# Ledger of designs, part 6: miniprotein binders against Uncharacterized protein AF_1993

Target 1, 103 residues: Uncharacterized protein AF_1993, of Archaeoglobus fulgidus (o28286)
Amino acid sequence: NYYYEANYDKELVAYDEGVFNDRVHFTSELLGPGTYRIIAGGTGIVEDIEIIDRSGNVVAKHEDTTNLLYGSSNSFVVRVNYAPPNPGEEYEATIEIYRYVEK
Below, E stands for the ipSAE of ESMFold2; O stands for the ipSAE of OpenDDE; V2 stands for 0.75 times the mean of E and O plus 0.25 times the DockQ between their complexes.

## First folded at step 6 (miniprotein)

Design u5 (from u1 with L29F; at its last look DockQ between E and O 0.85; V2 from the best seeds 0.76)
Fold by OpenDDE base, look of step 6:
Structure u5 (fold): chain B 103 residues (1-103), chain A 93 residues (1-93)
Amino acid sequence: as target 1 above (103 residues)
Amino acid sequence: SKVRITIKIEADSPEEAKKLLEEILKFAFELARKLGITVRYRIKIEDGTIEIEITVEAEDPEVAREFAKKIEQLAREIADQMGVKVEITIEVE
């Protein structure tokens, strides 16, 4: 959004893409404390965006967005689950994770 | 014990809403560090409205409660000073 783009530098910390025809997931590396923009794109269905703590527990699950502004005071992992729009249908899945750093 | 604090900010100017958001987050981080707990948040920004969903978990339910109360207090105080409208909901899980 405008506020963050105007007042923060956006640092790409994770990026991946691929073409699939079955359910897949992307799991990020451990992200440090901070505010992040998580963007799940492509032609597939984004089933959910999961936030996983350092112990491997799912602490949050977001099913209502493909563009999530999320932050934490602790380190965490992002997992995005994708599915084909129709069974066996080829689709593209993309993931971008940006960390916001105050200018 | 998990507590979720949802703050909906409605301000005449985006700048005011954004300022309040930053103050809330700053305080939340500081308080979380002080209490030795983790704070997580989701931010939704729409036209003229900012919604912050803050979640904390603590072994001691009193700690989680205290956190929520202090966040609410701060948000209301700053909002009042700025003339910004806030709607706050606290859910205990």
Scores: ipSAE 0.723, ipTM 0.892, lowest interface PAE 0.5, mean pLDDT 91
Fold by ESMFold2, look of step 6:
Structure u5 (fold): chain B 103 residues (1-103), chain A 93 residues (1-93)
Amino acid sequence: as target 1 above (103 residues)
Amino acid sequence: SKVRITIKIEADSPEEAKKLLEEILKFAFELARKLGITVRYRIKIEDGTIEIEITVEAEDPEVAREFAKKIEQLAREIADQMGVKVEITIEVE
């Protein structure tokens, strides 16, 4: 997406990868207010990307994308749920989260 | 009370779409701070269009409605000044 990246700098705020054979979660640290790009990938299934408020409540759930552009005027946590493509199958899971800042 | 405002921006250039989006978000952050509420948003970008889905939840349904009305008014005013087409949908949940 050249549109948004041409006009903002990105700061990598989370990165992880691993190999799994069961359902797993990735949960970020508390992220401050702002606009973020959340990219979940690998060879498995990304079931959803959840947004969790400071109190631990799920306030949004995105099942329709693995490349989410999301923001808030308050702090939040990102949780990504992964599953094997077939029962017990080994798969790679990846996560990248960038915060957009003004150039 | 929960209100969702969807703004679809049809722009001929990335610069126009970005400018309108930035003004909308700046105002939304300021208004949310003033009203003591949280605004959340998702941005979808396709060739030549930007869609922003803004969600606000307020204890008082009148606060959520007024927030949505003010966002709509601002978006339409700036879009008109820029010559940019917008489609705005407000959903009360």
Scores: ipSAE 0.723, ipTM 0.874, lowest interface PAE 0.9, mean pLDDT 88
ESMFold2 (binder alone), look of step 6: mean pLDDT 79; pTM 0.762

Design u6 (from u1 with K26Y; at its last look DockQ between E and O 0.93; V2 from the best seeds 0.00; counts 0 for: pae E 1.6 > 1.5)
Fold by OpenDDE base, look of step 6:
Structure u6 (fold): chain B 103 residues (1-103), chain A 93 residues (1-93)
Amino acid sequence: as target 1 above (103 residues)
Amino acid sequence: SKVRITIKIEADSPEEAKKLLEEILYFALELARKLGITVRYRIKIEDGTIEIEITVEAEDPEVAREFAKKIEQLAREIADQMGVKVEITIEVE
C-alpha cells in the first residue's frame, strides 16, 4: 500500500518462480522479526499462506489473500501452497517476500 | 494461551489512521519484548480503513490477557486523542 511504499524501503528477501502441473509449495528461509509483504502470484491457485514458527508449528494460516502484510516479533517461516487451476493443468507460481525497513 | 486483538481503525484521513497503526504496533512490540513473549500481526489496509489483527501467545494466560488489555487501552487512548474511531475485539483462543 501507499503508506508503506512511501515511508518504508522495501527489501526483497525471497523470490521464486516456476511452472508446475501439480500441487507445490514454497518454503522460505527463516525470516527475522519485522514486517513483511508476502505476495503469491501466478496463474495457479494459491491455496493458503502458512506462517510457521521456529519449532515447525503452523501458527497462522491465511486463505483469504495472496498479498499478505504480516509481521512478528519472532523469527518465522513462510509457506505458500499452490495448486493447478484444473487437475494436471500447467500453471505458473510466483512468490515475493519483502521486508519493510523504515526510512 | 493465545489472545487475538482486532483493531479496526476508521479515520477522516489516512495519515491519522496510519499514525495510530504505527503507535499500536510500536507499543505492542515493545511490550512483547519486555514480557518476553511473541506477538504476531496482520495488517489490512483498505480505502479509509485499517484493520490490525494482533495475536499474542504466553504460557501464563494472565499475561496474555493483560497484554491484550493494555493494547486495547493504548489504542483507545490514542484514538481518542486523535479523534479517530476504533472498534476493538478481543478473543481468547
Scores: ipSAE 0.808, ipTM 0.918, lowest interface PAE 0.4, mean pLDDT 92
Fold by ESMFold2, look of step 6:
Structure u6 (fold): chain B 103 residues (1-103), chain A 93 residues (1-93)
Amino acid sequence: as target 1 above (103 residues)
Amino acid sequence: SKVRITIKIEADSPEEAKKLLEEILYFALELARKLGITVRYRIKIEDGTIEIEITVEAEDPEVAREFAKKIEQLAREIADQMGVKVEITIEVE
């Protein structure tokens, strides 16, 4: 969103892309505390964006967006689950994660 | 124990909404640090409306509930001072 972009610098901390024909997932490295923008894109279905704590527990699951603005006072991992739009159909999947920092 | 506080902010301008959001989040993070508890938050931004979902995790359920009450009290106080409408929901999980 413009408000976070206008007042904060952002730093790309994860990026991946590929072409697939089956269900796949992206799992980030452990991210430190802070506020993040998580953007899941491509031509496939983004089923959800999951937040996983350091112990491996899913602590949040977001099925309603592909552009999530999320933060935590603790470390966490992001997992994004992709599916083909139709069984066996080739699709593109992309993931971008930015960390917001104060100017 | 987990408690979710949802604060919907209806403001006249993006600047008012951002100010209230940042004051709430700053207080929540400082209170969490003092109490040694974890908070997580999701921010949704739409035209004239901002929603923040704050999830607090505490070993003691009473600590989580008191945290939520303090955040609600602060949010209502600041919103009243600013003349901004808020809708606050607290859910215990």
Scores: ipSAE 0.541, ipTM 0.826, lowest interface PAE 1.6, mean pLDDT 87
ESMFold2 (binder alone), look of step 6: mean pLDDT 80; pTM 0.771

## First folded at step 7 (miniprotein)

Design m23 (from u4 with K44R)
Fold by ESMFold2-Fast, scan of step 7:
Structure m23 (fold): chain B 103 residues (1-103), chain A 93 residues (1-93)
Amino acid sequence: as target 1 above (103 residues)
Amino acid sequence: SKVRITIKIEADSPEEAKKLLEEILKFALELARKLGITVRYRIRIEDGTIEIEIFVEAEDPEVAREFAKKIEQLAREIADQMGVKVEITIEVE
């Protein structure tokens, strides 16, 4: 991604990880306007990545990816929903959120 | 009112496609700020193609539609100047 590398740095703004055996979600702090990369990983199922506005409304729901490049002109919250691969099975969940910042 | 604008960019070089994408985003964000509306976007990059989906929310549906029209016009104009191919779809939800 040569153009982004030339013009933008990627700053880590959120990170979390854990081992779970039931459904869990990660909820970010309020993120300012900008372009972000959200990476959900581990051995569990990522059910969706939800975008929540300042009023608490879910404004977007992404069920088709674990690596989302997303942005907004206004502040928002990211919530990632995880599930065990099989009922009661232990799994690892990880989340990384980066903000692209002009050099 | 909600409007979705999908812009699919095919360029001879990844750098040209990314440059067009950045110009579109810059314009959209400035226009949204001036109009006091919210825009959200998702970007996908696969095999030399960049797709951007822009989501517009405005209380006035005419404002949302005019915003989408301006984005479409700008994208086509810049793409033409750069010799880049774009496919644009606008959907009212």
Scores: ipSAE 0.724, ipTM 0.858, lowest interface PAE 0.6, mean pLDDT 87

Design m25 (from u4 with K2R)
Fold by ESMFold2-Fast, scan of step 7:
Structure m25 (fold): chain B 103 residues (1-103), chain A 93 residues (1-93)
Amino acid sequence: as target 1 above (103 residues)
Amino acid sequence: SRVRITIKIEADSPEEAKKLLEEILKFALELARKLGITVRYRIKIEDGTIEIEIFVEAEDPEVAREFAKKIEQLAREIADQMGVKVEITIEVE
């Protein structure tokens, strides 16, 4: 975190939030090549953060984090999958995606 | 064919670790462009250590291996010049 925050500006390229009681996903628009920070928040269970290529193939699935620093030489889509903490329970889900740009 | 390169950077200063990371990424992105292949990467910053996982996909397994070998060579050379410690693992998936 610190290394990129100190020396790079970050621009918000995707944001969404909502209140749900069933499984949902948030899907970004196509993101260009570069380095990104993907933050999945709220009170729901983040099942994974998926990286999807231009052809619609899932090329990576990250199940171990809700704050991912990720980059690609080609364009890609981010999908975050959320679930309620308990069946039928209401929860909040948020997604923030930032692109790092040199200062 | 898919290859994963894991580089763990241990440096006395955050600035040194970041400099090595930036040089590795610049080289990887430029080499991928020249070879017409896609590289993806995940960066973890934990407890003074930077770990980068680089994923390469290429139709030709030899291209993927050659890419990984060149990344390893560059990372070790720059680390030696900077006096930084690196651990490099290459896995064919």
Scores: ipSAE 0.712, ipTM 0.847, lowest interface PAE 0.6, mean pLDDT 87

Design m28 (from u4 with T38V)
Fold by ESMFold2-Fast, scan of step 7:
Structure m28 (fold): chain B 103 residues (1-103), chain A 93 residues (1-93)
Amino acid sequence: as target 1 above (103 residues)
Amino acid sequence: SKVRITIKIEADSPEEAKKLLEEILKFALELARKLGIVVRYRIKIEDGTIEIEIFVEAEDPEVAREFAKKIEQLAREIADQMGVKVEITIEVE
């Protein structure tokens, strides 16, 4: 997203990857308040990107994107749910999370 | 109670859109901090427009409604001052 990238620097705060053949999820550490870019990649199907509060409640579920620009006034956890493209098919799954800071 | 505020920004320049977006977020975050409530937001950049969806959760429905009204008032006022087009929708989920 050119507009946000032009005005803010971003720092990598979470990364994970793996190879799977069934449903899997990646769960971040607790992230502090702020604005974040969450990128779900790989060759699997990204079913959704969930936002979880510190009590473990799912407060948002994003099914329409693999590249989410999201923020919160309090701490939260990100969980990305993946599925194989076809039953039992091996696939790669990755997650990158960046935090934005003003230039 | 849960309230969603959607603000769609159409600006002739990226700098104008940036200023409006930043002022809205800064105000929302400070107001939420003062009221002791949580605000969450999603930003979408599509076809040259910026859309921000602000989600508010508060135990008291009146607090959530008042927060939404203040955000709407601020966004419209700044947009008017800048000559920028905004579309604002407030929904109770």
Scores: ipSAE 0.696, ipTM 0.841, lowest interface PAE 0.6, mean pLDDT 86

Design m29 (from u4 with T38I)
Fold by ESMFold2-Fast, scan of step 7:
Structure m29 (fold): chain B 103 residues (1-103), chain A 93 residues (1-93)
Amino acid sequence: as target 1 above (103 residues)
Amino acid sequence: SKVRITIKIEADSPEEAKKLLEEILKFALELARKLGIIVRYRIKIEDGTIEIEIFVEAEDPEVAREFAKKIEQLAREIADQMGVKVEITIEVE
């Protein structure tokens, strides 16, 4: 969003992309404490963005967005679940995760 | 014990909204560190409004409630000093 782009620099910390025709998920490496922007793009359906703690527990599930601004005082993992627009239809999926750093 | 704190910030100045958001997060992270608890947050920015949802879990319900109350007090105090409008909601569980 314009506010964070104006006031903070972003460092790309994770990127992945692919072409699929079935349900898939992207799982990040363990991310350290901080504020992040998670962008789930492409032509597929983003079902949710899940936040997973170090013990493997899902602590948050975001079904209402493809562009999530989220942070934690402790380390966590991001998982994004994708689905084809129609059964068996080919689609593109892209995930970008940025860490915000004060300007 | 789970507590969610929702703070909606309405400001004419993006600099003032930024300052309030940063002060809230700085305080929340520092307080969480002192109490040995984990805080998680989601930020939404739309049409001149910033909404932050803060999630905290603590073994002791009193610790979670005190955390939430201190966040509320800080946010209101800074907002008053800056002339920024805030709406704060605290939900237990």
Scores: ipSAE 0.695, ipTM 0.840, lowest interface PAE 0.6, mean pLDDT 86

Design m33 (from u4 with R40M)
Fold by ESMFold2-Fast, scan of step 7:
Structure m33 (fold): chain B 103 residues (1-103), chain A 93 residues (1-93)
Amino acid sequence: as target 1 above (103 residues)
Amino acid sequence: SKVRITIKIEADSPEEAKKLLEEILKFALELARKLGITVMYRIKIEDGTIEIEIFVEAEDPEVAREFAKKIEQLAREIADQMGVKVEITIEVE
């Protein structure tokens, strides 16, 4: 969103894309402490964006957005769950994760 | 113990709202480091309102509650100094 876009540089730390016809998920590498933007794009259904701690526990689940601005004082993993719009329907999925660094 | 703090910021300008958000996050992250607890946060910007949800988990419920009260106090003090309106909700689980 514009507050962070105007005042912070962002570094792309993860990217993936593909064409699918079944349920898939993207799981990031372990991300260090900081503020991140997670953008889940494409034509599929984004079921949720999950935040996973270092021990593998899901500590947050966001079902209401495809563009999440999130941060933590500790390391965490992001998992984005995608589904086809209808069973067996082909769709595109794209995931981008950026880390914000102060200008 | 889990605590969620929701702070809704209503400011005359985006710059004022951003400044308050940054001060709250800076304080929360430093306090969490001093207390040895993990703080997580989600920022929502919706039609001119900034909302920050801060999630904290601590083994000692009193530590989590004290953290939340200090965040609330700081947010209100800075908001008062800036002439900005804030709505703060604290939920304990």
Scores: ipSAE 0.706, ipTM 0.839, lowest interface PAE 0.5, mean pLDDT 86

Design m36 (from u4 with K18M)
Fold by ESMFold2-Fast, scan of step 7:
Structure m36 (fold): chain B 103 residues (1-103), chain A 93 residues (1-93)
Amino acid sequence: as target 1 above (103 residues)
Amino acid sequence: SKVRITIKIEADSPEEAMKLLEEILKFALELARKLGITVRYRIKIEDGTIEIEIFVEAEDPEVAREFAKKIEQLAREIADQMGVKVEITIEVE
């Protein structure tokens, strides 16, 4: 979002990348309260982006996006599930998580 | 008790839509803190339209419903003041 990006700075709080040929998932560290942009990229299939509370419960599952703008009043963990586009073929998976902070 | 509040904002300017979104979030987070409940939200932004889905879970169903009612009231009041169109849906489960 152009307007949102213009009025807020983004701080990179999590990054990971890899080359895989099987299903994998990336799990973030515990993230504090706030608004975040979660970007799942690469050449693999992003099956979903899951939001997990401090107790380990999955409280949300987003299957319709690879670029999620999400926030919470309490701490949470992000888990992104990836799959190869073709069985056994190599693919790249990347995850970027940014926290929005007031300018 | 779980409640989902969906607020769809249509405004002539992105600045107006964003201002309303920010006021709604500020109020929701402050109210959640006072009530000791957790609020989660997803924001979808498209040209001219902003949608926020607010998820609240509270042990007491009355607390969750009152929270949703206050969010709806605030959103409609600010939207009316700003001349912005909002569509609000509340789903109680």
Scores: ipSAE 0.697, ipTM 0.853, lowest interface PAE 0.7, mean pLDDT 87

Design m37 (from u4 with K18L; at its last look DockQ between E and O 0.83; V2 from the best seeds 0.81)
Fold by ESMFold2-Fast, scan of step 7:
Structure m37 (fold): chain B 103 residues (1-103), chain A 93 residues (1-93)
Amino acid sequence: as target 1 above (103 residues)
Amino acid sequence: SKVRITIKIEADSPEEALKLLEEILKFALELARKLGITVRYRIKIEDGTIEIEIFVEAEDPEVAREFAKKIEQLAREIADQMGVKVEITIEVE
């Protein structure tokens, strides 16, 4: 959101895209402490965006959102879960993760 | 223990709301490091209103409570100085 970005630049730290015909999980690399924007796009249905700690525990699960502004004092992993399409169909998925850095 | 702090910021300008948000986050992250606890937060921005949900996880419930109290005190103090409206809710899980 442009209001939050007044004093911050955002740096693209993860990007992936594809066309799929089954369930897909996008799992990020380990992200350091800080504030991030996670965007799950495309034509697919996003089930949730999960936040996973260093021990592999799911510590947060965000349903009904494809654009998440989230941060942590500790390192974490993001997992975006896409639903399967109807049989015989395909969908597009695009994932972008940005890290906010002070200007 | 687990504690959730919800802070809703209403300001005449988005810049004022963002300034308060930034001060809250800087303090929260520094205090979390000092206390050896983990904080995670979600930020929602809508039409000049900013809502921050802060999730605090600590083994000692007293530490989690101390953290929440200090965040509330800071947020209210800065909001008062800036003339910004804040609504703060603290929930123990």
Scores: ipSAE 0.769, ipTM 0.870, lowest interface PAE 0.4, mean pLDDT 88
Fold by OpenDDE base, look of step 9:
Structure m37 (fold): chain B 103 residues (1-103), chain A 93 residues (1-93)
Amino acid sequence: as target 1 above (103 residues)
Amino acid sequence: SKVRITIKIEADSPEEALKLLEEILKFALELARKLGITVRYRIKIEDGTIEIEIFVEAEDPEVAREFAKKIEQLAREIADQMGVKVEITIEVE
């Protein structure tokens, strides 16, 4: 978005990738308060993006997106769950998390 | 207690919509700090429409309710000032 790009920078705070043939998940480090863009990609199925609070509780599950703009007033952890498109099928999973930083 | 505030913003200018979004978020975060509660949010930006879902969590359901009411009030006030349309829904989860 033009407005966001004009007023904010995206700071990559997490990145990972791999090739798998079974269900896997990526769990981020603890993210501080702020607004983040969470992008789950690859050839696998993104089952959901989970938001986990500091107590370890899953407070949200997002199953409808692979590109999530999400924020919190408190610290949280992101968990992305991937699955093979077909049982045992090799697939690529990628995760990018950007924090928006005001210019 | 969990309360979800959904605000759908329609504006002639995407910049105006985003400006309103920022004001809402700013206020929400400030109020959350003041009340010592956690606020989470999801933003959906589509062509000509911005939707923000604000999730407020508080041990006291009244706090969550009051928070939601204040957010609604602010959103409407700013929207009116800017000439932007907003649709606001508050749901208890």
Scores: ipSAE 0.815, ipTM 0.918, lowest interface PAE 0.4, mean pLDDT 92
Fold by ESMFold2, look of step 9:
Structure m37 (fold): chain B 103 residues (1-103), chain A 93 residues (1-93)
Amino acid sequence: as target 1 above (103 residues)
Amino acid sequence: SKVRITIKIEADSPEEALKLLEEILKFALELARKLGITVRYRIKIEDGTIEIEIFVEAEDPEVAREFAKKIEQLAREIADQMGVKVEITIEVE
């Protein structure tokens, strides 16, 4: 994804990390319109990345990636669901969200 | 009404593919503003191709169809002018 990065600057708008042994959620603040890179990481299972509209409705669910390039003409919230890789196993979960701005 | 527009862009250079992507997005965002609808999109970049999925939901099905048709028309017109290959799929729900 080297070519997309070469033409845009990234602004970090959310970061969190922690160690867990059960299912957990990360839920972002309300993000404004724009294009974002959402990177869910760590040693656990990222079950999905959900997009939630201003009314609280889940409008998209992505189970096929941990590095999502997504945007909207309206505000939205990101929610990431994590699970332990094995029952009760301790794991690290991380989340990074960048907003893209044109150079 | 929900419509998904998938555009796969295959160009001779990554810069051409990105340029077409940017033109499509700028037009889609402006058209969405004019029609008073929300547009959402997901971008996938893989080894020489860019794929964008554009999702629109409108109360009026005619508005969603008009949006999709205009995006397809623009994408094909610019792709032809640039000599860039596109594959476009429109799905209605």
Scores: ipSAE 0.791, ipTM 0.900, lowest interface PAE 0.7, mean pLDDT 90
ESMFold2, look of step 8: ipSAE 0.759; ipTM 0.890
ESMFold2 (binder alone), look of step 8: mean pLDDT 82; pTM 0.795
OpenDDE base, look of step 8: ipSAE 0.812; ipTM 0.917
ESMFold2 (binder alone), look of step 9: mean pLDDT 82; pTM 0.795

Design m38 (from u4 with K18W)
Fold by ESMFold2-Fast, scan of step 7:
Structure m38 (fold): chain B 103 residues (1-103), chain A 93 residues (1-93)
Amino acid sequence: as target 1 above (103 residues)
Amino acid sequence: SKVRITIKIEADSPEEAWKLLEEILKFALELARKLGITVRYRIKIEDGTIEIEIFVEAEDPEVAREFAKKIEQLAREIADQMGVKVEITIEVE
């Protein structure tokens, strides 16, 4: 990530933060083609980061990371699914999405 | 048909590895535009290795296969020219 971060400008295209006690998801606006960094944080459980195409189909599901470097030649939507650490437990959920732009 | 191309790049220089990845991405995006298909990709960095996983889905399986073959050919050619090691896996799903 070091090289990519050093040589590209990064613009924030989505941010949200909240406190929840049940399952919740964040759904982005339609994002244009490009390379993105998706960071899901907080004290909750990040179940997955889903990539949804323009027709509403889930085309990818990433269950192994909370910091995803992903891109597409076409527009897409990001959905992050969060859950409480234990049933009914209060937790923080934070999402940041950045788009990389060539210098 | 759906095809996944995994390219693992290992190099002593991070700059060389990223240069190769950028050339692969540039070519993949241009080829996808030319073929009228959508490609998606994930980039991972793990212990000195950069991996790009490219996903392509096309109604015509031969289009997906052509795309994968051209990506593989370019990646190997540039890697050889740069003296960089690459491991390429192509999976049809």
Scores: ipSAE 0.738, ipTM 0.859, lowest interface PAE 0.5, mean pLDDT 87

Design m39 (from u4 with E15L)
Fold by ESMFold2-Fast, scan of step 7:
Structure m39 (fold): chain B 103 residues (1-103), chain A 93 residues (1-93)
Amino acid sequence: as target 1 above (103 residues)
Amino acid sequence: SKVRITIKIEADSPLEAKKLLEEILKFALELARKLGITVRYRIKIEDGTIEIEIFVEAEDPEVAREFAKKIEQLAREIADQMGVKVEITIEVE
């Protein structure tokens, strides 16, 4: 995203990848307050990107994107849910989370 | 009590959009800290348009509504000063 990338530095705070043939999720460590970009990649179906508060409650569920720009005044956890394109089909899943810091 | 504030910003340049977005977020986060409430936000950027959805949760519904009102007032005032078009929607959930 040109606008935000041009005006903010981003620091990689979480990364994971794998090859799967069933449903899987990637769950981040607890992330501090701030603005983040969450990129769900690979060849699987990204079902949603969930935002989970410190108490374990799902407070937001984003089903319309694989590239989410999101922030919070409190700490939170990110969970990305993946599915195979077809039942039993092997697929790749990758997650990248960046924290934005003002330039 | 939950309140959602959607602000759509139409600006001629990325710099103008950035300035308005940053002022809104700075104010929202500082006010949330003062009030002891949680604010969450999603930012969508398309060429020429920035949309920010701000979600506020407060135990007291009056606090959540007053927070939203202050965000709306600030966003409109800054947009007017900058000559930028904004569309603001507030929804109580």
Scores: ipSAE 0.705, ipTM 0.843, lowest interface PAE 0.6, mean pLDDT 86

Design m51 (from u4 with R33Q)
Fold by ESMFold2-Fast, scan of step 7:
Structure m51 (fold): chain B 103 residues (1-103), chain A 93 residues (1-93)
Amino acid sequence: as target 1 above (103 residues)
Amino acid sequence: SKVRITIKIEADSPEEAKKLLEEILKFALELAQKLGITVRYRIKIEDGTIEIEIFVEAEDPEVAREFAKKIEQLAREIADQMGVKVEITIEVE
C-alpha cells in the first residue's frame, strides 16, 4: 500500500523463491516482536498465510490475502502454503518478509 | 480469555493517520509487556482508511477487558485531540 510505504522504512528479513509442481510451503525463521509485511507471490495458488507462536501453535490463518501486514508483541513464525494452479502444473512461488522500522 | 478490538481510522491527512496508528501501537505493545500478555494485530489500508484489528490473549479475563478498555480510551482521546474520526468495536470471544 503506497500510503503506508511512503511513511515507513522496511527491512527485508526473509526471501525465498522456487519452481514447483506440487504443494509446498515456506516456513520462516523465528521473527522477533514487531510489525511485518508478508508478500506471497508467483504464479501458484496461495492457500493461506499461517502465524505460528513460539510453542508451535497456529494462532492465525489468513486465507483472504497474499499481502499481509501483521504484528505481534511476541516472537512468531510465518508459514505460507502454495499449490499448483492445476494438478501437476509447474508454477513459481516467491515469498518476501519485511520488518517495519521507524524513519 | 480472548478479546478483539477493531479500530477504523478515517483521516484527510496521511500524517495524522500515521501518527494515530503509531501512538496506538506503541501504547498497546508497551502495555502488553507490562501486563505480561500477548497482543497480535493486522493492519488494512484502503483509500484513506486504516483499519487495525487487535487480538488480546490473557489468562485473566479481567486483564484482557481492562487492556481493551485502555486501548479504546487512548484511541478516542488522541483522535479527539487530532480531529480524526475513529470507529472502535470490542468483541469478547
Scores: ipSAE 0.689, ipTM 0.830, lowest interface PAE 0.6, mean pLDDT 86

